# VHH binders against o75319: the designs that were tried, part 193

Target 1, 181 residues: o75319
Amino acid sequence: GNHIPERWKDYLPVGQRMPGTRFIAFKVPLQKSFEKKLAPEECFSPLDLFNKIREQNEELGLIIDLTYTQRYYKPEDLPETVPYLKIFTVGHQVPDDETIFKFKHAVNGFLKENKDNDKLIGVHCTHGLNRTGYLICRYLIDVEGVRPDDAIELFNRCRGHCLERQNYIEDLQNGPIRKNW
Key: E = the ipSAE of ESMFold2; O = the ipSAE of OpenDDE; V2 = 0.75 times the mean of E and O plus 0.25 times the DockQ between their complexes.

## First folded at step 15 (VHH)

Design S4 (framework vhh_4orz_3; at its last look DockQ between E and O 0.83; V2 from the best seeds 0.00; counts 0 for: pae O 4.0 > 2)
Fold by ESMFold2, look of step 15:
Structure S4 (fold): chain B 181 residues (1-181), chain A 120 residues (1-120)
Amino acid sequence: as target 1 above (181 residues)
Amino acid sequence: EVQLVESGGGLVQAGGSLRLFCAASGFTFSDYDMAWLRQAPGKRREWVALITSGGETDYADSVKDRFTISRDNAKNTVSLQMNSLKPEDTAIYFCARESWDYGEYYFDYWGQGTQVTVSS
């Protein structure tokens, strides 16, 4: 049936808001049908996500789901007031330019529509680490002009886990700046 | 090589029905979960329905009780029966295979799609 993603239990459910940005990262929430294989303290449902965000005195205004599936939860499991956006993102490879552009476009649209509030963009892949960290950092570098090492350090600290895939790190540090349009 | 080929699309009036087919080859079909997704003009691709290797099904809320996914392991086909069609169901419909690769659920192969057009 429903498999728990490998190493999913090893990651903190939700990070902290990244200071100076509108981003918060988390691992994929799992709907109730996955809980049979989880100890109570290991559970992290869509409801748990929103409770943890509220505990930080924050509010989500958009969730960007980078997973390459729809198995883990449905948009219907989220409050209807929170926009949900799926960007199918191939794992373990540096995301292609089309995927990067879709992510930048979504973030820029959110910032325009939400300039009068302080709501956050929640971003997740399966573990909320490699694809999530790459795309957040790519945005900060290309759009906000943040130095690669500063973007990576900020993400790692706020997520509570370091980016793991060396090809992602090398592309962020030494690869070309991508076009924003 | 893995191939997924959709068919059965066409033009239909609102309230009508269509049945889509996906012919699968190049793998042990009965071992894999299969899905239908769709992409309307100018929109992003969205998930529609899933059928597991064991025959369990799940649906997007927008199509529940109108669409039925099924599979025939002897013929290596996945079908999508679409009833009570609405203009908003207009899209290219894609068949996808889902596997447990890379330690997570993953759509690893896609068909070329078949067009469904629902007129008012």
Scores: ipSAE 0.553, ipTM 0.809, lowest interface PAE 1.8, mean pLDDT 92
Fold by OpenDDE, look of step 15:
Structure S4 (fold): chain B 181 residues (1-181), chain A 120 residues (1-120)
Amino acid sequence: as target 1 above (181 residues)
Amino acid sequence: EVQLVESGGGLVQAGGSLRLFCAASGFTFSDYDMAWLRQAPGKRREWVALITSGGETDYADSVKDRFTISRDNAKNTVSLQMNSLKPEDTAIYFCARESWDYGEYYFDYWGQGTQVTVSS
């Protein structure tokens, strides 16, 4: 059956826009079949995602899904107007260079195509924290030249939760810059 | 060693049918949910269909009512019957094993894939 991801309920469904960026992080929305296992106030569907984004007076321009399955929701559950990108990203380990590149490429492509608006890049994994935070911070560090500690602090503050994986933090702080091409 | 081997792909005209097969080995097949994924040229990999160890099925909306996933635990096989094929179904199709670990679902193994080409 459909299992609620462990600790999924413990995380805020949607973070805040990261100031100075187009990023917003959120936990994975769950399709209707999961609702029977949740209290009404715990439910977070694709529809709920968009409602929460609107409540922040923001608009999603792209969703990057880093989960390693599509059990949680279907791309068809999203509005047709918002492109969906799947980057299968293994959990608990630092993403490989290919994954990092795919993420950077997607972000850069979006920014090039969306210079005339202020739409957000929504990024999520299961909890919208570790994989999500790493790749966003990796982008800010490698592409935008942000200091690692500043990137991490910014992400943590905006997500409302701190990165938990020490290997991710260590790589961001002390790891090599990854190629942007 | 876990191994998944896809077969059955090929060239077919729009409106035609194909049946894909996946032979699994190296694990207790009946304990795992199985899925089919596909990736079209220049497009993202996408989930197509899933069948649980209990035989429950789920489909992407794009293939619902046209594709049918099934499994034979005695033969360690999972199949994808594809009817009413469309050009947009053209892709490499992968058989994948789904696992649960660290509190998450994820696909941990897949094969080399089988090419499906639907001509207009």
Scores: ipSAE 0.029, ipTM 0.370, lowest interface PAE 4.0, mean pLDDT 92
ESMFold2 (binder alone), look of step 15: mean pLDDT 85; pTM 0.851

Design S5 (framework vhh_4orz_3; at its last look DockQ between E and O 0.87; V2 from the best seeds 0.00; counts 0 for: pae E 2.4 > 2, grease 24.5 > 24.2)
Fold by ESMFold2, look of step 15:
Structure S5 (fold): chain B 181 residues (1-181), chain A 120 residues (1-120)
Amino acid sequence: as target 1 above (181 residues)
Amino acid sequence: EVQLVESGGGLVQAGGSLRLFCAASGFTFSSYDMAWLRQAPGKRREWVALISSGGETDYADSVKDRFTISRDNAKNTVSLQMNSLKPEDTAIYFCARESWDYGEYYFDYWGQGTQVTVSS
């Protein structure tokens, strides 16, 4: 059977829109096959994600899935009108320059094509925290010129959980700016 | 060292069949989940099928009922039988190993891929 990711139950399902940005972060939704091992109130399906976004009076225009698997849900579980993008992102290490480039390229493309609406970019990894927070902050720092500590503070507040991995935090605070990839 | 080597790709007419093989070495094959993914021209890599170490299978909706994933633990191979092929199935097909790594599912090794071309 399907395993529930470790500590997945400990994280808030969906954060809040990050003010001044088009980002919202969440933990990985789990398709129906995972629900046998979850209490009803613990379930967080692709449908639950969209209901929670709607409750915030927001709308998703893109989902960027950073998990290094396809086990958790299928793109077909999402409304056909919401583009889905998989960026296979290795965990436990600072994402490499190619991964960062792919993320920036996807965000910039979305912003250009969606400049006439206010739809959000939903970003998740397994827990919606470390890989997700790193790449969102890296984008804000490198592309939008946000100060590292301001980007991190904004992410932590809106996600409802603090970035955990010290190597990610140190790279964001002290690492090189990667604007010209 | 872990190696995954795909074979069996080629040119096939629409409606035809093809069988892909992935030869695995350098690990205890029977203990790992295995997957097939594909990358069509100009598109990102997408998941196609999974077979667990226990033999349970799952498929992308686009290939369900046409493709069959199977494994042979004695030969350390995973196979993908592809029937009723369509031009949309044209892609490079990759074999991948999936583990339960650090408390989550994780594709930790990939093959180099084998080309499948379906002509109309």
Scores: ipSAE 0.425, ipTM 0.719, lowest interface PAE 2.4, mean pLDDT 90
Fold by OpenDDE, look of step 15:
Parts: structure tokens; C-alpha cells; sequence
Structure S5 (fold): chain B 181 residues (1-181), chain A 120 residues (1-120)
């Protein structure tokens, strides 16, 4: 059967909207087949995601999935009204320029098409922390001109957990700016 | 060395059928879950079907009841029978191995892909 990702239970299901941005990070929701291995209070399904977002008086306009599998849930488990984008992103290593560009392009495209609303860009990897945090921060740094430490602090505070991977942090703080096109 | 080699792609008319094959080598095939993914022009790569080492199958809703994934552990092959093909099925189809590492699932090896073109 399907394994629960390690330490998945340790992370808050959903973070908070990042002030000044339209980003919100969350851990990967798990489809029903995983629930048999979880206590009821540990369950976090695609439906639960949307309920939690609603509880924050927010609305998702886009979901970017950075996991490197499709096992956790299906795009069809999401409301049809919310577009789903998959960007296969390898864990534990700094995303390559192509991945960074894909992410930036997706975000910019969304913002251009959604100027008339305040819908959020939901981003997740497995834990919604390292890959997710890196790419969000990379965007804020490269595109929005935010100071690296400010971006990282903002993400950590809003996610409720701190970036854990030193290579990600180091790249954000001291690495080169990546091309936006 | 792990190798995945896809074959069986081609041009077919809408409503037609194709059978894709993936030949695997360089690892204990029977121990791994295998998948098919596809990438259409101008679109991102998407998951199509999965078959576990135990033979359990799962499908994207877009291909459910039309596609069938199967495996032959004796031959180290995974297949994708595609029926009732539609133009929107046009894509490069990739065979992939799925692994568990660092506490999560991930596709760790991909083939070069095989082109499937469905004409209207």
C-alpha cells in the first residue's frame, strides 16, 4: 500500500497567506486511500485543504504541485474551477534554472490573468516547506526584489515552519539571481 | 545502469488503438512500481497510469476505461494499451520507474519517450 511521507504528520496542513503576496503554502493533501493509515485528526485531503482555506476567508485560484509523483492525490480531486499545475521538482537539491523559470512563468501568468481578484496561489511539495519555500522565496527575490532574509523570514512565519535545507537557504541568500525569462 | 526504452508509438486516427511498450533493464524490475506519463505540445508532463509491483493499477481520469497498464515481470516490460484514442491524447509518452526515497515517492528514471499522434 501507499506509505505516508515521513514526517508528514509533523507539519501544519496549511500556512497563512503571505502578506503582500498571493502565495499560500501547504503540505501535500492525501487522497482517501491514505486515510486508513491515519488517525481522523491527522487526515488532510484535497477537500480538507479547501475547507481550511475557506476558514481563512481566502480562495485558491491556482495550485502548483511540486511533488515528483502523482500518487498522493489526483487533479480530479480538486474543484474544476481551480487550475492545477504540476512542476515535477526533485527534492533535496536546489531546483534547476528550468524549474525556477517554470515556476516564475506560472506565477506571472496567473497574476496577469487574475488582476481583478484576490485569489491565492497555493504551492505545495510533500511537506510544503523546502521546495515550496525555495521557489516562493526565489520568486520574491528575483522578481519582486525582496531581500533574501526578508523573503525567508516571511515564508517561515507564514508557513509556521522554517526552511530546513541549508543548501536552499544558502542559495537564496548568496546565490545568483535567476533569469525571469 | 537503469534503462527504460519506450516503443509502439505512431500515428493513429481518432477512435483507434495503440499499444506502447517499455523495456526495462538494470534493476530488479519486479520490485518497482512503474508508470506511464505523457507530455503534450505546449503542456506540462502529466501522469497517465501506474502499476504497482503487486499488479495494482491506477489511472488518470482522462484515460480511465480507455487505457490499460500491464506488466510482464518475466520479460521486464510494462505496457500501455490505449483504446478509443482522442486527439487530446497526442503526446510523447514516457515510461517511468517510481521509487521511495527520503521519505517520499518520486519518479527516479525516465525513458526517452515515444511519440503518439492521434489525428482527427
Amino acid sequence: as target 1 above (181 residues)
Amino acid sequence: EVQLVESGGGLVQAGGSLRLFCAASGFTFSSYDMAWLRQAPGKRREWVALISSGGETDYADSVKDRFTISRDNAKNTVSLQMNSLKPEDTAIYFCARESWDYGEYYFDYWGQGTQVTVSS
Scores: ipSAE 0.489, ipTM 0.800, lowest interface PAE 0.9, mean pLDDT 94
ESMFold2 (binder alone), look of step 15: mean pLDDT 86; pTM 0.855

Design S6 (framework vhh_4orz_3; at its last look DockQ between E and O 0.37; V2 from the best seeds 0.00; counts 0 for: pae O 5.1 > 2, grease 24.8 > 24.2)
Fold by OpenDDE, look of step 15:
Structure S6 (fold): chain B 181 residues (1-181), chain A 120 residues (1-120)
Amino acid sequence: as target 1 above (181 residues)
Amino acid sequence: EVQLVESGGGLVQAGGSLRLFCAASGFTFSSYDMAWLRQAPGKRREWVALIDSGGETDYADSVKDRFTISRDNAKNTVSLQMNSLKPEDTAIYFCARESWDYGEYYFDYWGQGTQVTVSS
C-alpha cells in the first residue's frame, strides 16, 4: 500500500513566494488514500495545497512535479485550470543537464505566456526541498544571474527549510553554469 | 548480486501488443517495489509503470490504460503488458528495482534493457 514518505511530516506543507520571482515550493501533496494514515492536522492534499496558496493571497499558474512516481496524487486531483508538468527527477543526484534544461524551458515558457498575470510556479518534489531547491536555484543562478549564495538563502528562507544535500549546494555554489537552450 | 534481466522486446506495428518480462535475482524480490522505465532515442530515461510489493500499480499518463504491470513473487518476475502500442512508445525498456534512501524513492538497479520498436 501507500506509505507516507519518510520525514514528510517534518516539513512545512507550503513555503512562501520567493520575492522577485514567481516561484513557490511545497512538499508533495498526498491523495485521499493517505489520509487514513495521518492525523487531520497532518493532512496535506491537493485541495489543501490550493487552500494554503489562497491563504497567502496567491494563485498557482503551474505545478511542476519533480517526483519519480505518481503514487502520491494524480493530475486529475488538481483543478483543470492549473497546468501540471511532470519532470521525473531522481533524488540524491544533481539533476542532469537534460532535467535542468527541461525545468528552465518550462519556467521560461510559463513566464512568456503569463506576462499579464502574477500567478505562481509551484514546484515540488517529495519534501519540496532538495530537488526543488536545486532546480529553482539553478534557474535563478543560470538564467537570472543571481549569486549562488543569494539564491540559496532566498530559497531556504522562503521554503522555511534549508537545502540539506551538500552535493546540491556545492554544485550551485561552485558548479558550472548549465546551458539555457 | 542484484540482477535484472529484461526480455520480450521486438518490432511491432502500431496498434499491436507486446509483453515484456523481467527476471530478478540476488535480492528478496517480494520486499521491493518494481518498475519499468524506458528511454527513447535522444530522450532521457522516463518512468513508465510501477508495482509495489503489495501489488498496487501506478502508471505514467502516457501509458495509462494501455500498459499493465504485474509481478509473480514466486518466480521473481515482473511483466509489462503493452497494448495499443504507438510509435512514440519506441524505446529501450528497463526493469528497475525501487529503493528508499534519505526519505525518497529512487531506482537503484536496472537491467540492460530490451528494445521495443513500434512502426507506423
Scores: ipSAE 0.032, ipTM 0.291, lowest interface PAE 5.1, mean pLDDT 92
Fold by ESMFold2, look of step 15:
Structure S6 (fold): chain B 181 residues (1-181), chain A 120 residues (1-120)
Amino acid sequence: as target 1 above (181 residues)
Amino acid sequence: EVQLVESGGGLVQAGGSLRLFCAASGFTFSSYDMAWLRQAPGKRREWVALIDSGGETDYADSVKDRFTISRDNAKNTVSLQMNSLKPEDTAIYFCARESWDYGEYYFDYWGQGTQVTVSS
């Protein structure tokens, strides 16, 4: 049996486009096998994700899945026209340099391939907060030169929830700039 | 200590079959979900199949109907029967344990892997 991730119901399904970036963050969508344990208003499926993005007059051009499992949904549950990238990201610790590099490489590749459209990079972990917020902010800091506190404030505002893990926040604010190029 | 040891890899002609085994020790095997993943040269590790503690299975579309995951709780083993093998199935195959920790699903232990090479 599938369990609903703890506190998953407490988070807004999808955030807002982050101004000046191509990012949008959301919590993990759950395939139909999880819906038996959810009230109708609590459901957030892969289809629901795309409907909510469309309601914002946006379009996804890439989904980056940071979860360390494939249980929640399969890439085949997504439209074939939307590239899907899994970056297995362990939780509870600051992502390592290899993980950060993979994320930066994926974002830079997307921006090059999509310079002539306005599609978004959707990023999620389980809750769309800690791993998601860390890697988005790390990209903005290291690649775009955004000040750490400004990156965190932008993410928190657009996600609709604040980053929670203090070790991630401290690494973003006080850790070295990590450039892998 | 948790240990996962894969075996059964080897060389096989396209269209052939192999059976992989994962010997598990150091934990209550029957209580955990188990998975097979694979990594082809120069590519990212990808999920192949899952069997939960209750015996329910799920598969990646690329292997569905050709591969069968199973478990033997008496022997603490997970196996992967691979039929109708294709050259694109060439990879290192990893056994992984999946737990429910910290309120989410998480692959917490991995085997060292076993090489499968499919010649055409």
Scores: ipSAE 0.482, ipTM 0.749, lowest interface PAE 2.0, mean pLDDT 91
ESMFold2 (binder alone), look of step 15: mean pLDDT 85; pTM 0.851

Design S7 (framework vhh_4orz_3; at its last look DockQ between E and O 0.88; V2 from the best seeds 0.00; counts 0 for: pae E 2.01 > 2)
Fold by ESMFold2, look of step 15:
Structure S7 (fold): chain B 181 residues (1-181), chain A 120 residues (1-120)
Amino acid sequence: as target 1 above (181 residues)
Amino acid sequence: EVQLVESGGGLVQAGGSLRLFCAASGFTFSSYDMAWLRQAPGKRREWVALINSGGETDYADSVKDRFTISRDNAKNTVSLQMNSLKPEDTAIYFCARESWDYGEYYFDYWGQGTQVTVSS
């Protein structure tokens, strides 16, 4: 793998912790082999991710990778103390119920295991926006009872970029509540 | 119709070897990157190895130096030579095709998998 994902340079690397939640969103970190095609200031490696999280006085306790590939970095590039979960999530369409359930299950499991700390769930797809925003918002709506518009606004503000694909936004606003089990 | 069919799985003693095959059809095989992934019982699916259209390879650290991915563009096959097998290599092994879909890397087709069981 030597291609930089399209528009990846256009997005802020890491968002901010979403207040009242344990979520933080970011774009996919790129391993060293991608850096040949990046200016030094454009680099965003797995190491850079953790440095930026620490700069926010936060700590990751789980990374959920929603990309439909493993090309961008290896799980072995992450600290051994940070669990990594891959949920292969089809892009450009609203995630199916199985994918949504896997995400909810992972989040609920994390919250149970981490009730005595303040570590964050890091969530990313390729750009850290559409699939990431959809699943975080779907969790907040279905599990936490947050109003769709409030979930979307919170995500957009904390990510630093607005959800782009209208099919995701439409499903969050007007689609059915999904089963949590 | 894109099809990926794995074969060559089975029961093997620890320290042994096994070769998996993936037969590809319905697409211009030489133009696509190919990968092997695996899923152990009760665990998540994980990446094992990748070979790009130009023959360059990459491996998960846990299998590096023990496994070799290769491709035969004349036969439209990807294979995974697995040496020095360990019980932790026990899993269903999946063949996947990877493309540059929508400006990003994307596993767009998957096989049904083949079982590999490594006994102590």
Scores: ipSAE 0.471, ipTM 0.772, lowest interface PAE 2.0, mean pLDDT 91
Fold by OpenDDE, look of step 15:
Structure S7 (fold): chain B 181 residues (1-181), chain A 120 residues (1-120)
Amino acid sequence: as target 1 above (181 residues)
Amino acid sequence: EVQLVESGGGLVQAGGSLRLFCAASGFTFSSYDMAWLRQAPGKRREWVALINSGGETDYADSVKDRFTISRDNAKNTVSLQMNSLKPEDTAIYFCARESWDYGEYYFDYWGQGTQVTVSS
């Protein structure tokens, strides 16, 4: 059967909206087949995701899935009203320029199409932390001109967990700006 | 060296059928979950079907009841039978191996893909 990702239970299911942005990060929701391996209070399904978002008086306008599998849940498990975007992103290594560009392009496209609302861009990888945090921060740094340390602090605070991967942090702090087009 | 080689793609009319094959080598095939993914023009790569080492299968809703994934461990092959094909099924189809590493699932090897074109 399907294994629960390691340390998945250790992370908050959903972070908070990042002030001044449309981003919210969360860990990967797991489809029903995983629930038999979880205590009821540990369960976090696609439905639970949306319930938690609503509890924050927010609404998701886009979900960007950075996991490198489709095992955890199906896009069909999401409401039809919320577009789903898959960007296969390898873990533990700094995303390549193509991945960064894809992410930026998706975010910019969403913002252009959603100027008339305040819907959120939900981003997740497995834990909703390292890959997720890097790409969000990379966007804030490269596109919004935010200082690297400010971006990282903002993400960490809102996610409720700190970026863990030193290579990601180092790249954000000292790495080159990536092209936005 | 791990290798995945797709074949069986081609041009077919809507409502037609194709069978894709993937020949695997360089690893213990029977121990791994295998998948098919596809990438349509101008779209991102998407998951199509999965078959685990035990032979259990899963499908994207868009292809459910039309596509069938199967494997032959004796021949180190995974197949995708595609029936009732639609123009929206047009894509490059990739065979992929799924692994568990660093505490998560991921596709660690891909083939070069095989083109499937469904005409109206």
Scores: ipSAE 0.475, ipTM 0.793, lowest interface PAE 0.9, mean pLDDT 94
ESMFold2 (binder alone), look of step 15: mean pLDDT 85; pTM 0.848

Design S8 (framework vhh_4orz_3; at its last look DockQ between E and O 0.62; V2 from the best seeds 0.00; counts 0 for: pae O 5.2 > 2)
Fold by OpenDDE, look of step 15:
Structure S8 (fold): chain B 181 residues (1-181), chain A 120 residues (1-120)
Amino acid sequence: as target 1 above (181 residues)
Amino acid sequence: EVQLVESGGGLVQAGGSLRLFCAASGFTFSSYDMAWLRQAPGKRREWVALITSGGDTDYADSVKDRFTISRDNAKNTVSLQMNSLKPEDTAIYFCARESWDYGEYYFDYWGQGTQVTVSS
C-alpha cells in the first residue's frame, strides 16, 4: 500500500518564492489514493499545489521532482502546460556531480526559454527541504555567485524550514564549486 | 550483488507489441516491489508501471490498458507486456527495484535499460 512519508505532515506544503530568483520549494504532493490516510486539512495534492501557488499570485513554469520514486503522484496529475522533470536524487547524501549538473542544466534551460515571463521553477523532494534546498543553494552559489550563507538563509526563510542535514550545509559552505557544464 | 538485466527491446511499428523482461538476482526477489521506468532522449524520466510483492499493479495513465506488468517469483523475473505501442512510447526502459527506507519509497537499483523504438 501507499505510505505517507515520515514527517511529511510536519512541513509546510509550499514555501515562498525566493526573492531575486525563480525558485519555489514545496513538499511532495500526494495523489488522491493517499487522501484516505489523511485528514482533510492535511491533504496536499497536485491540484492543491497549483491552488496554493495561485494564492501567492505566482505561476509554475516547471516542476523538478527530486524524489527517488514516482509513487506519490503521476505526471498526468499535473497540468499539461507545466513541464515536469524527474531527477532521481538519493536522499541523505550530497548529490553527485551528475545530479548537480542535471539540475543546473534544467534550470538554465528553463531560464533561457522563459525570459519573457516570470513563471517559477518549482522544486521538490519528499519534504521539499534537504535535497531541494541543497540543489537550489548549489545553483545560487555556483551559477549566480551568491555567498553560501546568504543562499542558505534565503532558502530557509522562504521555505519556512531550515536545512536539517549537516553534510548538505557543510558542503554548501565549504565544499568545492561544481562544474556548470 | 543486486543485479537487474533488462531485455526484449527492439524496433516495432506503431500498433505493434513488445514484451520486456527483467532478470533479477542478488536479493530475495519475492520480497520486493518492482517497477518499470522509461526515458526518452531529451525528455523526462518517468514511471511506467509497478507491481508489488503481493501482485498488485499500478500504471501511469499514459500506458494504462496498453501495458501489463507481471512477475514470476520462481524465476526472479519481471515482465512488461506492451501492446498498442505508439511512437511516444519510444524510450529506454529500465527495470527497477523499489525499497522503503528513511520514511519514503525509492528505487535503489535498476539495470542498464533496453531500447524500445516505435516507428510511425
Scores: ipSAE 0.019, ipTM 0.353, lowest interface PAE 5.2, mean pLDDT 92
Fold by ESMFold2, look of step 15:
Formats: sequence, structure tokens, C-alpha cells
Structure S8 (fold): chain B 181 residues (1-181), chain A 120 residues (1-120)
Amino acid sequence: as target 1 above (181 residues)
Amino acid sequence: EVQLVESGGGLVQAGGSLRLFCAASGFTFSSYDMAWLRQAPGKRREWVALITSGGDTDYADSVKDRFTISRDNAKNTVSLQMNSLKPEDTAIYFCARESWDYGEYYFDYWGQGTQVTVSS
């Protein structure tokens, strides 16, 4: 059967747009088959995601899915006007340089193609925290020159939850700048 | 300990068929969901098909109605029948186990892959 990811209910479904960036982070939406034991107010489906984005007067232009599975929902559950990109990102450790580069390449491509609109890049892993926060912050640090502590603070505040894994935080604060090109 | 070994890949003309096999060992096969993924040269790895321990199946839209995933719990194998093959199906195909051991769904073991090449 379908299992709800551990502690998934404990996290806000969708954060707020990160000011000065095109990012918004959220936890993984769950397709209807996961809802059997969820109360209505606990549900967060692909449709709910888009409704919550609309309620913030925002529009998604890209979804980057960092989960290491396709179990939770399929791209076909999303409106056709929203590009979807899967980057299988190994959990429980700092993402490798290849994964970081793929993320940077996707973000840079989006920004180029969307320079004349205000659409957002939605990024999620399972909980929308560790992998998501790491890769967003890594981009801001390496590409935009944001100081590590400022990137982390911005992400935490806008997500509504703090990054939890110390190995990610340590790598962001003290690790090397990663190759952009 | 856990091992997944793919076989059955090869060269085939467009419109043809192949059947891939994945031999599993080192775990209670009947208790796990299994998947096929693929990676074409210069492209991202993508999910192809899933079969649950209970036998329910799901497919990427790009292969739906052309590919069939199945499992044989007595032989500890998962198979992928691929029909109506197209050049864009050219890739290394990987068998993967999906676990819950990390509190979320996660492909935790992969095979070495088997090459499928579809010529025009």
C-alpha cells in the first residue's frame, strides 16, 4: 500500500515566494490514492498546490521535483502549461556535483526563457526542506553571490521551517563554491 | 547483499520488441515494489514503470500501452516487455527496488543496467 511520508503532515504545504528570487518551495503533493487515511484538511494534492499558488497571486512556470521516486504523483496530474523537471536527487547526503550542476542549469534556463514574466520555479523534495533548501541555497550562493547565512535565513523564513540536516548547513556555510559552468 | 542483474538488452529495429529481465537476490523479493528506469545518452534518467508487491502496475505516459511490467515472485524476477519500439527508447535500462526504509519512497538499489538500442 501507499504510505504517507514520515512527518509529512507536520510541514506547511507551500512556502512563500523568496523575495529577490524566482523560487517557491513546497512539500511533495500526493495524488488521490494517498488520501485514504488523511483528513480533508491534511490533503495536499497537485490540484491543491496550484490553488495555493493562485491564492498567493503567483504563477508557477516550472516545477523541479527532487524526489528519488515517482510514486507520489505523475507529471500528467499537473496542468499542461507548467513544465515539469525531475532531478533524481539522492537523499540523506549532500547532493553531488552532477546533481548541483543539473539544478543550476535548469534554473538558469528558466530565468533566460522567463525574463519577461514573473512566473516562479517551484522546488520540492519529500518535505520541501533538506534537498530543496540545500539546492536553492547552493544556487543563490554560487550563482548569485549571496552570503551563505543570508541564503539559509531567507530560505528558512520563506519556507516556514528551518533546514534540519547539519551536514547540509555545514556544506553551505563552509564548503567550496561549486562549478557553474 | 542486495543484487539486481538485468538482461535481455540488444539491438532491434524500430517497431520491434524486446523483453528485459531482472534477477533479484539478497532480500525478500515478494515484499518489495520494483521499477524500471532508463537513461539515454546525454539525457536525464527517467522512470518507466512500477509494479507493486501486490502486482499493481503503473507506467510513464511515453511507454503506456507499449510496455508491460510483470513479476514472478517464485523466481524472484521482474520483467519488462517492450513492444513497438522507437529510436527514442534507446537507453540503458535499470531495474530498481523501491523501499520505505528511509521514511519515504526511495529507489535504494539499482542494477548495472542493460543496453537497448533501437535503430531506424
Scores: ipSAE 0.498, ipTM 0.777, lowest interface PAE 1.9, mean pLDDT 91
ESMFold2 (binder alone), look of step 15: mean pLDDT 86; pTM 0.855

